# Miniprotein binders against q96jn8r1131to1294: the designs that were tried, part 69

Target 1, 164 residues: q96jn8r1131to1294
Amino acid sequence: TLEFLENHGKNILLSNGNRTATRVASYNQGIVVINQPLVPQLLVQVRIDFLNRQWTSSLVLGVITCAPERLNFPASACALKRAAWLLRGRGVFHNGLKICEKFGPNLDTCPEGTILGLRLDSSGGLHLHVNGVDQGVAVPDVPQPCHALVDLYGQCEQVTIVNP
Key: E = the ipSAE of ESMFold2; O = the ipSAE of OpenDDE; V2 = 0.75 times the mean of E and O plus 0.25 times the DockQ between their complexes.

## First folded at step 7 (miniprotein)

Design H36 (at its last look DockQ between E and O 0.75; V2 from the best seeds 0.00; counts 0 for: pae O 9.6 > 1.5)
Fold by ESMFold2-Fast, scan of step 7:
Order: structure tokens, then C-alpha cells, then sequence
Structure H36 (fold): chain B 164 residues (1-164), chain A 120 residues (1-120)
């Protein structure tokens, strides 16, 4: 079963059998990682449970290709300059460099109840799913093994892993 | 040197001052300068803009000391290798109070560049 790793950002509290992540302070230090590598065709999904409108940005999600179990997470996933492919707002970023200006819906405006998914296809393409709809390939040829990452940044204070 | 100037105000006078600071940094000091402003007090967006721009220096312009201290602490946590300065529209007296509390508060771009030279 899919769970969030016990190694996470310092403002995170895990509950519901490590399937719900809550950021209990500030806007940052909210990185969580799924406990299994993102193998081809595995669909990892999280539901946005709670948005705090004090902030204006929202969650970031993507993959990292480094081992997450003992990783010292930065305050924000966007600080990662190595081994990271991230979706933020409408952009796609590789190691801090924006590689696509406009992909899929704006993640900063997704409402509570939105289900966001990550899936690796058989060719190594990383797909974003929004409420069950495949948005297409955000990143081609992702190295393996890779691990699904969610950064509960800004507005997004709680997410829960949901099954397909 | 990449300098990001972020303004948390819609006040036209403050925006005009920010444009003048950016002009001075570019023309007198040869800096590459990006200026953004937000209607909302949004340190979370400010941090993301700094990451995307790959800023060497961030200058935050705010209208009150409470927000100046808060945003300075937030950005130092998220951007430990970036030099952060705040400009408070309370002038030199407000800047001195913030400096006494350990905040890098300035009243001009010249002060920011003098401080940066200490790290070169």
C-alpha cells in the first residue's frame, strides 16, 4: 500500500496510516515522498484536502531520482538543484530550470477536492493526471528509480493519498 | 550579479521608488535587475520568484517594520545562500531599529552593494 515516508519536511504531520500529510506551520518545510519508487504504470494520486488562502502559491509535485529515506529536505522543493523534475503553477522545472512554460492546468488554482496524479509510462514519460484526466507527458525519459514527491507549499496544507 | 527587487505594495510612490532603485543598480553598478510587485503580501511567491530567477541578492520593499522582520526571516530560511535586504518606507529610523534586531535593512541600493562587498 502507498504511504508517505516517515522522512519528510519538518512542518509535516502524518496521520491516517501515513496516508494523510498535514503542514502544521508556515508555508514551507512541507515536502513528502511516497514510500515506493514510481515504477511504470503505477498511478500515485493525492487529493487536496485543505487550502489556506493566507498564501498565494500552492502545492508542487514531481519526482526525484535520489534516495529519499535519509534525504535532508530543503525548505521548498524548488530549491532542489539536482535530481528533481517538478510541476509548479503551469511550469515544468528540471533542477530549478524552467523547461516548459505552460503544461496542464495551473496548480496554484486547483480547488480543495482536486485529485492530482503522477504516472510513469512504459517509455519513461512522466504524466500528470488531474481529476482522472491524463494531461499528457510533462517530462520525457525520467531516469529510474524515481520517487514521487509532493511539496505542501503555500496554500496547500493537507493532502491525502487516494486509490484509483 | 542578479538582483531581484520585490515590492509588497500598490502605492504608486513606492513603485516609482522601486523603479528608481532598479535603474540605479543597473546603470551605476552593472547589475542585472528584475522587479516584481504583488498586491498581496506574499512571501511564499517571493521565494519562488527568487528560485526561478536564481537571484544573488533579493531586495524586499515593504511599508511596515512588522512585515519587514517577518519576510526577512522567512526568506533567510528558504534562501540561506542569498543576500536579503529589506527597505522600509519608515526611512532611516525604521532601518536602524531593524538593524539592531539583526535584519539587513537599508535605505538605498548603495548600502546594499557596500554590504555585498563584505562577502566578495
Amino acid sequence: as target 1 above (164 residues)
Amino acid sequence: MKVLVIIFSDDPEILKRAEEIARELAEKYGAEVRVIHTRDYSPDEAVLEAYEYDADVVIIIVTDEEKAREVYEWLKEDLPDVKVFVIVEGGEEAAKRLEEEGVDAITSPEEALEALRKYL
Scores: ipSAE 0.657, ipTM 0.841, lowest interface PAE 1.1, mean pLDDT 87
Fold by OpenDDE base, look of step 8:
Structure H36 (fold): chain B 164 residues (1-164), chain A 120 residues (1-120)
Amino acid sequence: as target 1 above (164 residues)
Amino acid sequence: MKVLVIIFSDDPEILKRAEEIARELAEKYGAEVRVIHTRDYSPDEAVLEAYEYDADVVIIIVTDEEKAREVYEWLKEDLPDVKVFVIVEGGEEAAKRLEEEGVDAITSPEEALEALRKYL
């Protein structure tokens, strides 16, 4: 079953069989990683449960290709400088560098209840799904194995892994 | 070298000073400079702007010590490799206290330029 790993950001509290992540303090230190690596045909989805308008920006979604169990998570996904492909706002980032300016919907404006998904295709392309709709390939060739990462940042205070 | 100047004040004089700093950095040091005025004065916005701009240096202009500490801490936490300078307007004693805490705090544009000159 899909769960968040116990190795997570300092402000994260896991619940619901580690399927729900809640940032319980501040605006950052909210990185979580899903236990099972992405494989072709697996759609991993999280639902935005709660937004706190005290902060700006919102969650970051992406993948890492390093071993998540050993990762010392930075305070935010912005500080990931290796082995990271991230979606933030409308941008796609690789190791902290913007590689695409406009992709899919703006993650910063996704409301509560939005279901965001990641899926690898057979060619290693990373797809973003929004409420079940494939938004296309965000990253054309992602090394495997890779793990889905969610940074509960800014407004995003809680997410839950949901099944397709 | 990319420098982001972030203003946490609506004071026209502070805005002018920011512009002067920006101009001098660009003209004398060849820096790429962006000046922003935060909409809600939130530190997280500042962090995000610095990240998006890919700033090497962030200069924060604030009016009080508490804001200075807050913004500095946020920037250092999220962007540890970015050099941060804090200008606390009108607060020499505040700047001293911040320095004691490890914050690169200054009180004037001139001091900022000097600090940057050493860094750049």
Scores: ipSAE 0.011, ipTM 0.236, lowest interface PAE 9.6, mean pLDDT 87
Fold by ESMFold2, look of step 8:
Structure H36 (fold): chain B 164 residues (1-164), chain A 120 residues (1-120)
Amino acid sequence: as target 1 above (164 residues)
Amino acid sequence: MKVLVIIFSDDPEILKRAEEIARELAEKYGAEVRVIHTRDYSPDEAVLEAYEYDADVVIIIVTDEEKAREVYEWLKEDLPDVKVFVIVEGGEEAAKRLEEEGVDAITSPEEALEALRKYL
């Protein structure tokens, strides 16, 4: 079963059998990782449960290729400069460099109840799903193994893993 | 070198001086400079703009010491590789207190040229 990994950002509280992550302080220190690497056709999904609209920026979604169990997470995913592919707002970023200006929805405007999914295709392409709908390939060739990451940043204060 | 100037003030003299400094940075140092003027103070938008621009240096102009401390801390926490300077409007005493705390504070946009020359 999919759970959030016990190694996470310092402002995260895990609950609901480690399937729910809540940022309980501040606006950052909210990185969580799914406890299993992505494999082809495995769809990892999280639901946005709670947003605090006083902020403009919201969650970051993506993958890292470093083993996450002993990784020292930075204060925000924006500081990941190696082995990271991130979706933020409408952009796609590799190691802090924007590689795509517009992909999928604007994550900063996704409402509570939105279900966001990540999966790999057979060619190593990283797909974003939004409410069950495949948005296409965000990143065409992600090295495996890779690990799904969510940063409960800014607006985003709670997410829950949901099964397809 | 990419320099981002974010102005959280509506003082027309500050805006004029910031534009003149941006021109000098571009012409004298060959810097790519972006100037953003925003009425409302927003430290998360400062982080957003610096990240989206891929800034090497950020200069933030705010109205008071607490805002300066907050936005400096947000940028250093979220973007530790970015060099950040903060300016508090009319705040020479505030800038001195911030420097004593280890915040890279300057007192005017004109001081930015001196600070960047030493940084470079």
Scores: ipSAE 0.210, ipTM 0.607, lowest interface PAE 4.6, mean pLDDT 87
ESMFold2 (binder alone), look of step 8: mean pLDDT 89; pTM 0.919

Design H37 (at its last look DockQ between E and O 0.07; V2 from the best seeds 0.00; counts 0 for: pae O 9.6 > 1.5, placed apart)
Fold by ESMFold2-Fast, scan of step 7:
Structure H37 (fold): chain B 164 residues (1-164), chain A 120 residues (1-120)
Amino acid sequence: as target 1 above (164 residues)
Amino acid sequence: MKVLVIIFSDDPEILKRAEEIARELAEKYGAEVRVIHTRDYSPDEAVLEAYELEADVVIIIVTDEEKAREVYEWLKEDLPDVKVFVIVEGGEEAAKRLEEEGVDAITSPEEALEALRKYL
């Protein structure tokens, strides 16, 4: 059973058996991590439940290769300068450096109800899935073990884990 | 040195002065400067731009003291190692009140350039 880890950003409240994450303040401090490593063939999916249009940026998805259980999370995932591969807007970032200008849909414009997924293929390629559609390989050869991360940043104030 | 200038005003005179400060920073200090007008960008987006730029300095131009405190606090939380300055319309008294609250506030673009001279 997939759940969000109880170690999370300080503005997060977990509910629904730790399957729903809500950011209760500001635009930041909203990092959550899935409680199991992202192993090949595992599809981790979250649904966007609520967007606050006071902000203009939105959620960030990705993986980290450091142990998350006792990690002191920064205010935003974009502050991670080591062991992080992130998808934000249309970009792909490795340790804060943009490595791809345009990949998949613009995450800042995905509406409520959108289901976003992360999966490793058999070759270690990280895939983004949007409403069940594989967008292709965003990052090749992700080191393992790695952990799926969602940053409820900006507009995105609530997500819920959805089973495939 | 990389500098991000964030403008929270649609006043043409403020926009003109921000453009002037950006040009002087580039010409006088050889700085790489990015200017963001918050008509197009919210504070959450501005923080992400600061990360992408790997900004050394952020200059916030505002006409509202409450907004100045709020944005300064957000940026210091997200960017604790970055030097943040606030330029406030309202003159010396507004800047003095903000400084008493721990905000690095100045009254003009010229003062920002002088403050950066000491920081560098």
Scores: ipSAE 0.595, ipTM 0.812, lowest interface PAE 1.3, mean pLDDT 86
Fold by ESMFold2, look of step 8:
Structure H37 (fold): chain B 164 residues (1-164), chain A 120 residues (1-120)
Amino acid sequence: as target 1 above (164 residues)
Amino acid sequence: MKVLVIIFSDDPEILKRAEEIARELAEKYGAEVRVIHTRDYSPDEAVLEAYELEADVVIIIVTDEEKAREVYEWLKEDLPDVKVFVIVEGGEEAAKRLEEEGVDAITSPEEALEALRKYL
């Protein structure tokens, strides 16, 4: 039931019933959004399928708190200067500003096959999961409704939604 | 004014030149300057660093003019509101070719700051 939304970055091709997103050009324009907002009992998971070592950075995870269906996506998720809470490398970013230097593992070092997950806790805290292991609260009180976002940026060229 | 200086070289003379540029921008022109160094010509990293800094200006220091064209065009695509200048070290003819192609190629940091005064 979880799918990537048809509104996505211009370099994305959706496949596998809209559960797989592939960046088919360049290093950017790879934003995808999960079609359902996060709620406390929903764990959204994606598997990293392909990494292109031509690039140096990997991917961005996070949430957006504005309606995604008609959003005009920028070239990169880090250009979202409003309504965005993002995880890049070990950093946590709010509207393009780093608010935490070190949280969880370094996402830039995750190999192919890594499963990354996002969920809200009962207090609205955003949790990162890595290969099924809860990394704790990245953001303590995310405004709702919010949607999970993946930016297939740099090395990351394909992700697939997987069941918990 | 926030300035990102990006060095695409391991040449000690280029690194020394970049440090001099950063010092002049900070001391003589009051800029907040960050310097990053990469040999990979990986604009994806440069773009993310420019966003993290909230840069007003990006200055690229390169010795490979073909890579300078590629990086300039990608930065312009991703950073449409940021002024990008290219300093091509060791290559005045390369800078001229880049200028003929519409790249903002310069030979000194003073030229970059003079151009920026028009926007202030």
Scores: ipSAE 0.094, ipTM 0.478, lowest interface PAE 5.9, mean pLDDT 83
Fold by OpenDDE base, look of step 8:
Structure H37 (fold): chain B 164 residues (1-164), chain A 120 residues (1-120)
Amino acid sequence: as target 1 above (164 residues)
Amino acid sequence: MKVLVIIFSDDPEILKRAEEIARELAEKYGAEVRVIHTRDYSPDEAVLEAYELEADVVIIIVTDEEKAREVYEWLKEDLPDVKVFVIVEGGEEAAKRLEEEGVDAITSPEEALEALRKYL
């Protein structure tokens, strides 16, 4: 069963069998990691449950290739400097550096109810799915094993892991 | 209180002012202050420093109105709950225009300290 790990950002409260993450304070410290590593053809999906429009920006979605259980989470996923590939807004980032300016839909404007998915293909390409639609390869060659990461940032205050 | 000061100028006077602000904040207000320069840090890296510091306040020192607007909007986007002050070396008129747009713009270290006192 896919769940969020107990090692998470300081402002996160887990519920619903650790399938729901809620940021209960501020706009940051909201990083969560899904327990099972991504394997080819496994679609991991999270639903945006609640957006607080008091804040700007929104969730960051991506993967890490380091051991998540030992990770000391920074306040924001953007501060991850190693072993991280992230989708923020329309950009793709690697270890804090933007490697693609325009990819897929703008994550900052996804409404509540949007289901975002990550999937590795057989070549190690990381795909983004939006409401079940494959948006293409965001990162062409991701090392394995890797774990899906969600940063409940800015507007995004709650997400839930959902099955395909 | 944690404060990040970002300097967008090589002007020695601006650098001096930044140091003075930092010192004042630390000594009088007990703030933890980090001062960075864009020569050493890109704007993106500056945001990262704010994250690492868990800054409550960011003070940017810029030379002109255009840069002030650019950096302010950028920081507000990336740091939605961080108070941002702009010190504009370009003059009082520029600061006034920025204030009319909702930017907390100031023209001197003294004004910065006053603004911070009001905020704190």
Scores: ipSAE 0.011, ipTM 0.260, lowest interface PAE 9.6, mean pLDDT 86
ESMFold2 (binder alone), look of step 8: mean pLDDT 87; pTM 0.901

Design H38 (at its last look DockQ between E and O 0.08; V2 from the best seeds 0.00; counts 0 for: pae E 13.8 > 1.5, placed apart)
Fold by ESMFold2-Fast, scan of step 7:
Structure H38 (fold): chain B 164 residues (1-164), chain A 120 residues (1-120)
Amino acid sequence: as target 1 above (164 residues)
Amino acid sequence: MKVLVIIFSDDPEILKRAEEIARELAEKYGAEVRVIHTRDYSPDEAVLEAYEYGPDVVIIIVTDEEKAREVYEWLKEDLPDVKVFVIVEGGEEAAKRLEEEGVDAITSPEEALEALRKYL
């Protein structure tokens, strides 16, 4: 079963059998990682449970290709300069460099209840799913193994892993 | 050298002086300057823009001493390897209080330019 790893950002509290992540302070230090590698055709989904409108940005999600169990997470996933492919707002980023200007919906405007999913296809393409709808390939040829990452940044203070 | 100016104020005089700082940095030091206004950007969004932009120096412009301390601490946590300055419109007393709390504070754009001459 899918769970968030015990290694996470310092402002995270895990509950509900490690399937719910809550950021309990500030707007940062909210990185969580799924407990097993994202293998082809595995769909990992999280639901946005709570948005704090004091902030204006929102969650970031994507994959990292380094081992997450003992990683010292930075304050934000977007600070990662190695081994990271991230979706933020409408952009796609590789190691901090924007590689696509507009992909899928604006993640900063997804409301509470939105279900966001990550999946690798058989060719190593990383797909974003929004409320069950495949948005297409955000990143081709992701190196493996890779691990699904969610950064509860800004507005997004709580997410829960949901089954397909 | 890349400089990011983040304005946490809607005061027209502060906006004007931020433009003057940006112009001086570009003209006198050959700096690449980006300006972000808090009307469109919160601290969280400005930090994400900073990661993308990759500044060598961040200058925060605020008029509220309490706000200045809070945003400085957040930016230092998010950007520990970046030099952050806070410009506070409040005179020497406000800057002195902020410096006693560990904030790199200056009272005017002219002081910011003078301080940056030591780091540029």
Scores: ipSAE 0.629, ipTM 0.826, lowest interface PAE 1.2, mean pLDDT 86
Fold by ESMFold2, look of step 8:
Structure H38 (fold): chain B 164 residues (1-164), chain A 120 residues (1-120)
Amino acid sequence: as target 1 above (164 residues)
Amino acid sequence: MKVLVIIFSDDPEILKRAEEIARELAEKYGAEVRVIHTRDYSPDEAVLEAYEYGPDVVIIIVTDEEKAREVYEWLKEDLPDVKVFVIVEGGEEAAKRLEEEGVDAITSPEEALEALRKYL
């Protein structure tokens, strides 16, 4: 069963059997990680449950290749300067550097109820899904094992793991 | 005294004015000045850069009122003891609205230098 790991950002409260993550303070410290690595047939999906439109930036999605159980998370995923591939706004970032200016939708404008998914293809390409629709390859050939990450950043105050 | 200047614009005139501000701070006040140009960074990335540099003062140069408000708020939350000034280029009504919200908004480089002189 997919759950968020107990090792998470300091402002996160887990609920609903660790399938729901809520950022209960500030705008950051909201990193959560899915409890099992991505494999080619696994689609990890989260629903955006609650947005605070006071903020202009929103959630970050991505993967890390270091073991997450004992990782000391920074205040935001964008400060992950090692072993991280992130989707933020319309951009794709690797270790804090933008490697693609425009991929998929603008995550900063996704409304409540949007279902965002991550999976690997058979070549190790990382795919984004939006409301069940494959957006294509965001990152080719991601090293395995890798772990799906959500940063409940800015606008995004709650997400829930949902079944495909 | 360490000053961080963060520029959220590609406008060559704004970049020129930022260089002039940095030079004047270094020459007239003996400040150590670091200038960063970030057009696409999240407010958290600006806060992280300020945290790593360890400035006494941050000057944000921006044309977008909402970006200015967000970066200012997050800097003050994470670094409450750091003095933050916002220069809103071409947006005097935006600067007024920000001041009404308690932001140290500045409309000109001369005003910024005067404010820093009094702070120093």
Scores: ipSAE 0.000, ipTM 0.198, lowest interface PAE 13.8, mean pLDDT 81
Fold by OpenDDE base, look of step 8:
Structure H38 (fold): chain B 164 residues (1-164), chain A 120 residues (1-120)
Amino acid sequence: as target 1 above (164 residues)
Amino acid sequence: MKVLVIIFSDDPEILKRAEEIARELAEKYGAEVRVIHTRDYSPDEAVLEAYEYGPDVVIIIVTDEEKAREVYEWLKEDLPDVKVFVIVEGGEEAAKRLEEEGVDAITSPEEALEALRKYL
């Protein structure tokens, strides 16, 4: 069963069998990691449950290749400087550096109810799915094992892992 | 009243202060508050957001004096009727320099709240 790990950002409260993450304070400290590593053809999806327009920006979605159980989470995924590939807005980032300017839809403008997915293909390409539609390869060759990461940042206050 | 808080820092203490300001404005003053944390430290994006949001007041929290000046000038150009406060975490000297240039610069959140209270 896909769940969020107990090792998470300081402002996160897990519920619903650790399938729902809620940021209960501020706009940051909201990083969560999914327990099972991504394997080819496994589609991991989260639904945006709640947006708080008091804040700007929104969730960051991506993967980490370090051991998630021992990770000391920074206040924001953007501060991850190693072993991280992240989707923020329309950009793709590797270890804090932008490697792609425009990819897929703008994550900062995804409404509540949007289902975002990550999937590795057989070649190690990381795909983004939006409401079940494959948006293409965001990262062409991701080291394995890797774990899906969600940063409940800014507007994004709650997400839930959903099955395909 | 609409207030926009713009944060140009990743310093945890500064971020905390921004949160406190936002909370106080909302709870004590009944302000509608939006907070921008510029992950890429992009003044242009912040100014654009301000323009779209249409705040009555903008509070800028910066560590960089030059950045503060730049954002302030842009806001005054694009939103001339908006009151702008700048909290400079770089120290009192930096704040004084900005004030000499006509920027409403403050050194603490408390001063910002006080200034805002007087403005409201």
Scores: ipSAE 0.007, ipTM 0.262, lowest interface PAE 9.3, mean pLDDT 86
ESMFold2 (binder alone), look of step 8: mean pLDDT 87; pTM 0.894

Design H39
Fold by ESMFold2-Fast, scan of step 7:
Structure H39 (fold): chain B 164 residues (1-164), chain A 120 residues (1-120)
Amino acid sequence: as target 1 above (164 residues)
Amino acid sequence: MKVLVIIFSDDPEILKRAEEIARELAEKYGAEVRVIHTRDYTPDEAVLEAYEYGADVVIIIVTDEEKAREVYEWLKEDLPDVKVFVIVEGGEEAAKRLEEEGVDAITSPEEALEALRKYL
């Protein structure tokens, strides 16, 4: 069963059998990680449950290749300078450097109810899925093992893991 | 090196000084400089501007000591590896109070350039 790890950002509260993550304070300290490595063809999906319009940016999705169980999470996924590939807004970032300007829809404008998915293809390409639609390869040749990460940043205060 | 200058003031003299610091950074240190003028940033928007630009250094120009402290804390919490400096147009006493609280505060653009030499 897919769950969020009990090791998470300081402002996160897990519920619904660790399948729902809620950020209960501020705009940051909201990183969560899926409890199983993202192996090829495994589709990990989360639904945006609640957006707080007090903030301007929204959630970040991605993968990390470091072991997450004892990781001291930074306040923002943006602080990850090693072993991280992130999708934020329309950009793709590797260890804090923008490697693609426009990929997929703008994550800062996805409404409540949107289902976002991450999947590795058989060649190690990281795919973003939006409401069941494959957006293509955001990052080629992702090292293994890697772990799916969601940063409940800014507007995004709650997500729930959804089965395909 | 990429330097982001964020100005929280509509004062034309402050905007002119920000342009001068940007020019000196480019000329003396070969820095790529981006200048943003704003009054109304949420914490996440300030962080997003620095991150999207890929800033190595952020220079905050403010007249309000409280705004200086606030924006400095946003950036240092979310982007701890980014060097942040505050230029307080309120004078030496305001800068001294901020320094006592652990904020990297300076009173002039020339001091900003000199402080950055330590990290360049």
Scores: ipSAE 0.583, ipTM 0.790, lowest interface PAE 1.2, mean pLDDT 86

Design H4
Fold by ESMFold2-Fast, scan of step 7:
Structure H4 (fold): chain B 164 residues (1-164), chain A 120 residues (1-120)
Amino acid sequence: as target 1 above (164 residues)
Amino acid sequence: MKVLVIIFSDDPEILKRAEEIARELAEKYGAEVRVIHTRDYSPDEAVLEAYEYGADVVIIIVTDEEKARWVYELLKEDLPDVKVFVIVEGGEEAAKRLEEEGVDAITSPEEALEALRKYL
């Protein structure tokens, strides 16, 4: 069963059997990680439950290749300078460096109810799924093991893990 | 050294002052400078721009002490290892009050340039 790890950003509150993550303060300190490695063909999906339009940025999705159970998370996933591949807005970032200007839809404009998914293909390519639609390979050759990460940043104050 | 200047004001005189600060940092100290105006960015997006740009120093230019404190708190929480300075156009009393609240406030462009000399 997929759950968010109990190790998370300090502004996060987990509920619904650790399947719902709520950011209860500010716009940051909202990193959560899935409780098992993202193995090839496993589709991890989260639904955007609540957006606070006081902010303009939103949810960041990605993977990290370090062990997450004891990590001291930074305030933002964008502060991760090692072992991190992130999707933010329309961009793809590796360790803080933008490696693609436009990939998939703009994550900052996805409405409440949007279901976002991450999946590794058999060649180690990281895929983004939006409302069930595969957007293609955002990052090739992701090292394994890796772990799915969601940063409830800016507008995005709540997400829930959903099954395919 | 990379300096990000964030302007939280539509006052033309303040925009001109920010341009002068950016020019001096680039010409006299060889700094790379990027300027962001409030019209184009929200505070959370400004923080993300600082990460993407790889800013070593952030300078906030603002006319309202409440807004200065709010933006400073947001930046310091998200960028604890980045040097953040606030230039307050609300006068020396406003700057003094902000410093009493723990905000690194600078009254003039000359003070900003002197403070940054240590990092150049």
Scores: ipSAE 0.571, ipTM 0.782, lowest interface PAE 1.2, mean pLDDT 85

Design H40
Fold by ESMFold2-Fast, scan of step 7:
Structure H40 (fold): chain B 164 residues (1-164), chain A 120 residues (1-120)
Amino acid sequence: as target 1 above (164 residues)
Amino acid sequence: MKVLVIIFSDDPEILKRAEEIARELAEKYGAEVRVIHTRDYDPDEAVLEAYEYGADVVIIIVTDEEKAREVYEWLKEDLPDVKVFVIVEGGEEAAKRLEEEGVDAITSPEEALEALRKYL
């Protein structure tokens, strides 16, 4: 079963059998990682449970290719300058470099109840799914193994893993 | 070098000052400069804009000392490799206090240009 790893950002509290992550302080220190590598055909989905609209930006989704179990997480996924592919707002970023200006919906405006998914296709393409709809390939040729990451940044204070 | 100027103000005098800084950086130092104007003060917006732009240097223009301290600390925590300067509107004494606390506070366009000279 899919769960968030016990290794997570300082401001995270895990509950619901490690399937719900809540950021209990500030706007950052909210990185969580799924407990299994994102292998082809595995669809990892999270639901946005709670948004604090006092903040401007919201959650970041992506993958990292370093081992997450003992990683000393930075305050923000944005500080990951190696082995990271991130979806933030409408942009796609590789190690801090914007590689796509406009992909999928604006993650900063997704409402509570939105279900966001990450999946690798058979060619190593990383797909974003929004409420069950495949947005297409955000990142081609993702190295393996890789791990799904969610950064509960800004507005997004709670997410829950949901089954497909 | 990519420089991002973020203004948390709609004050025309502050906007004019930001435009002067951006022009000098682009014309005299050959920097790639982006200027962002925002109505609502929100420190996490500075992090978002800096990350999206791929900024090497961020210059924040804010209206008071508390906002300057807050946004500086958030940028340094979230993007430790980015060089951050804050310009606090009015008050040389406010800039001095921030400087004593380890914040890279500047109070004039000339000071911003001088501080950035070593990175160019």
Scores: ipSAE 0.013, ipTM 0.440, lowest interface PAE 7.6, mean pLDDT 83

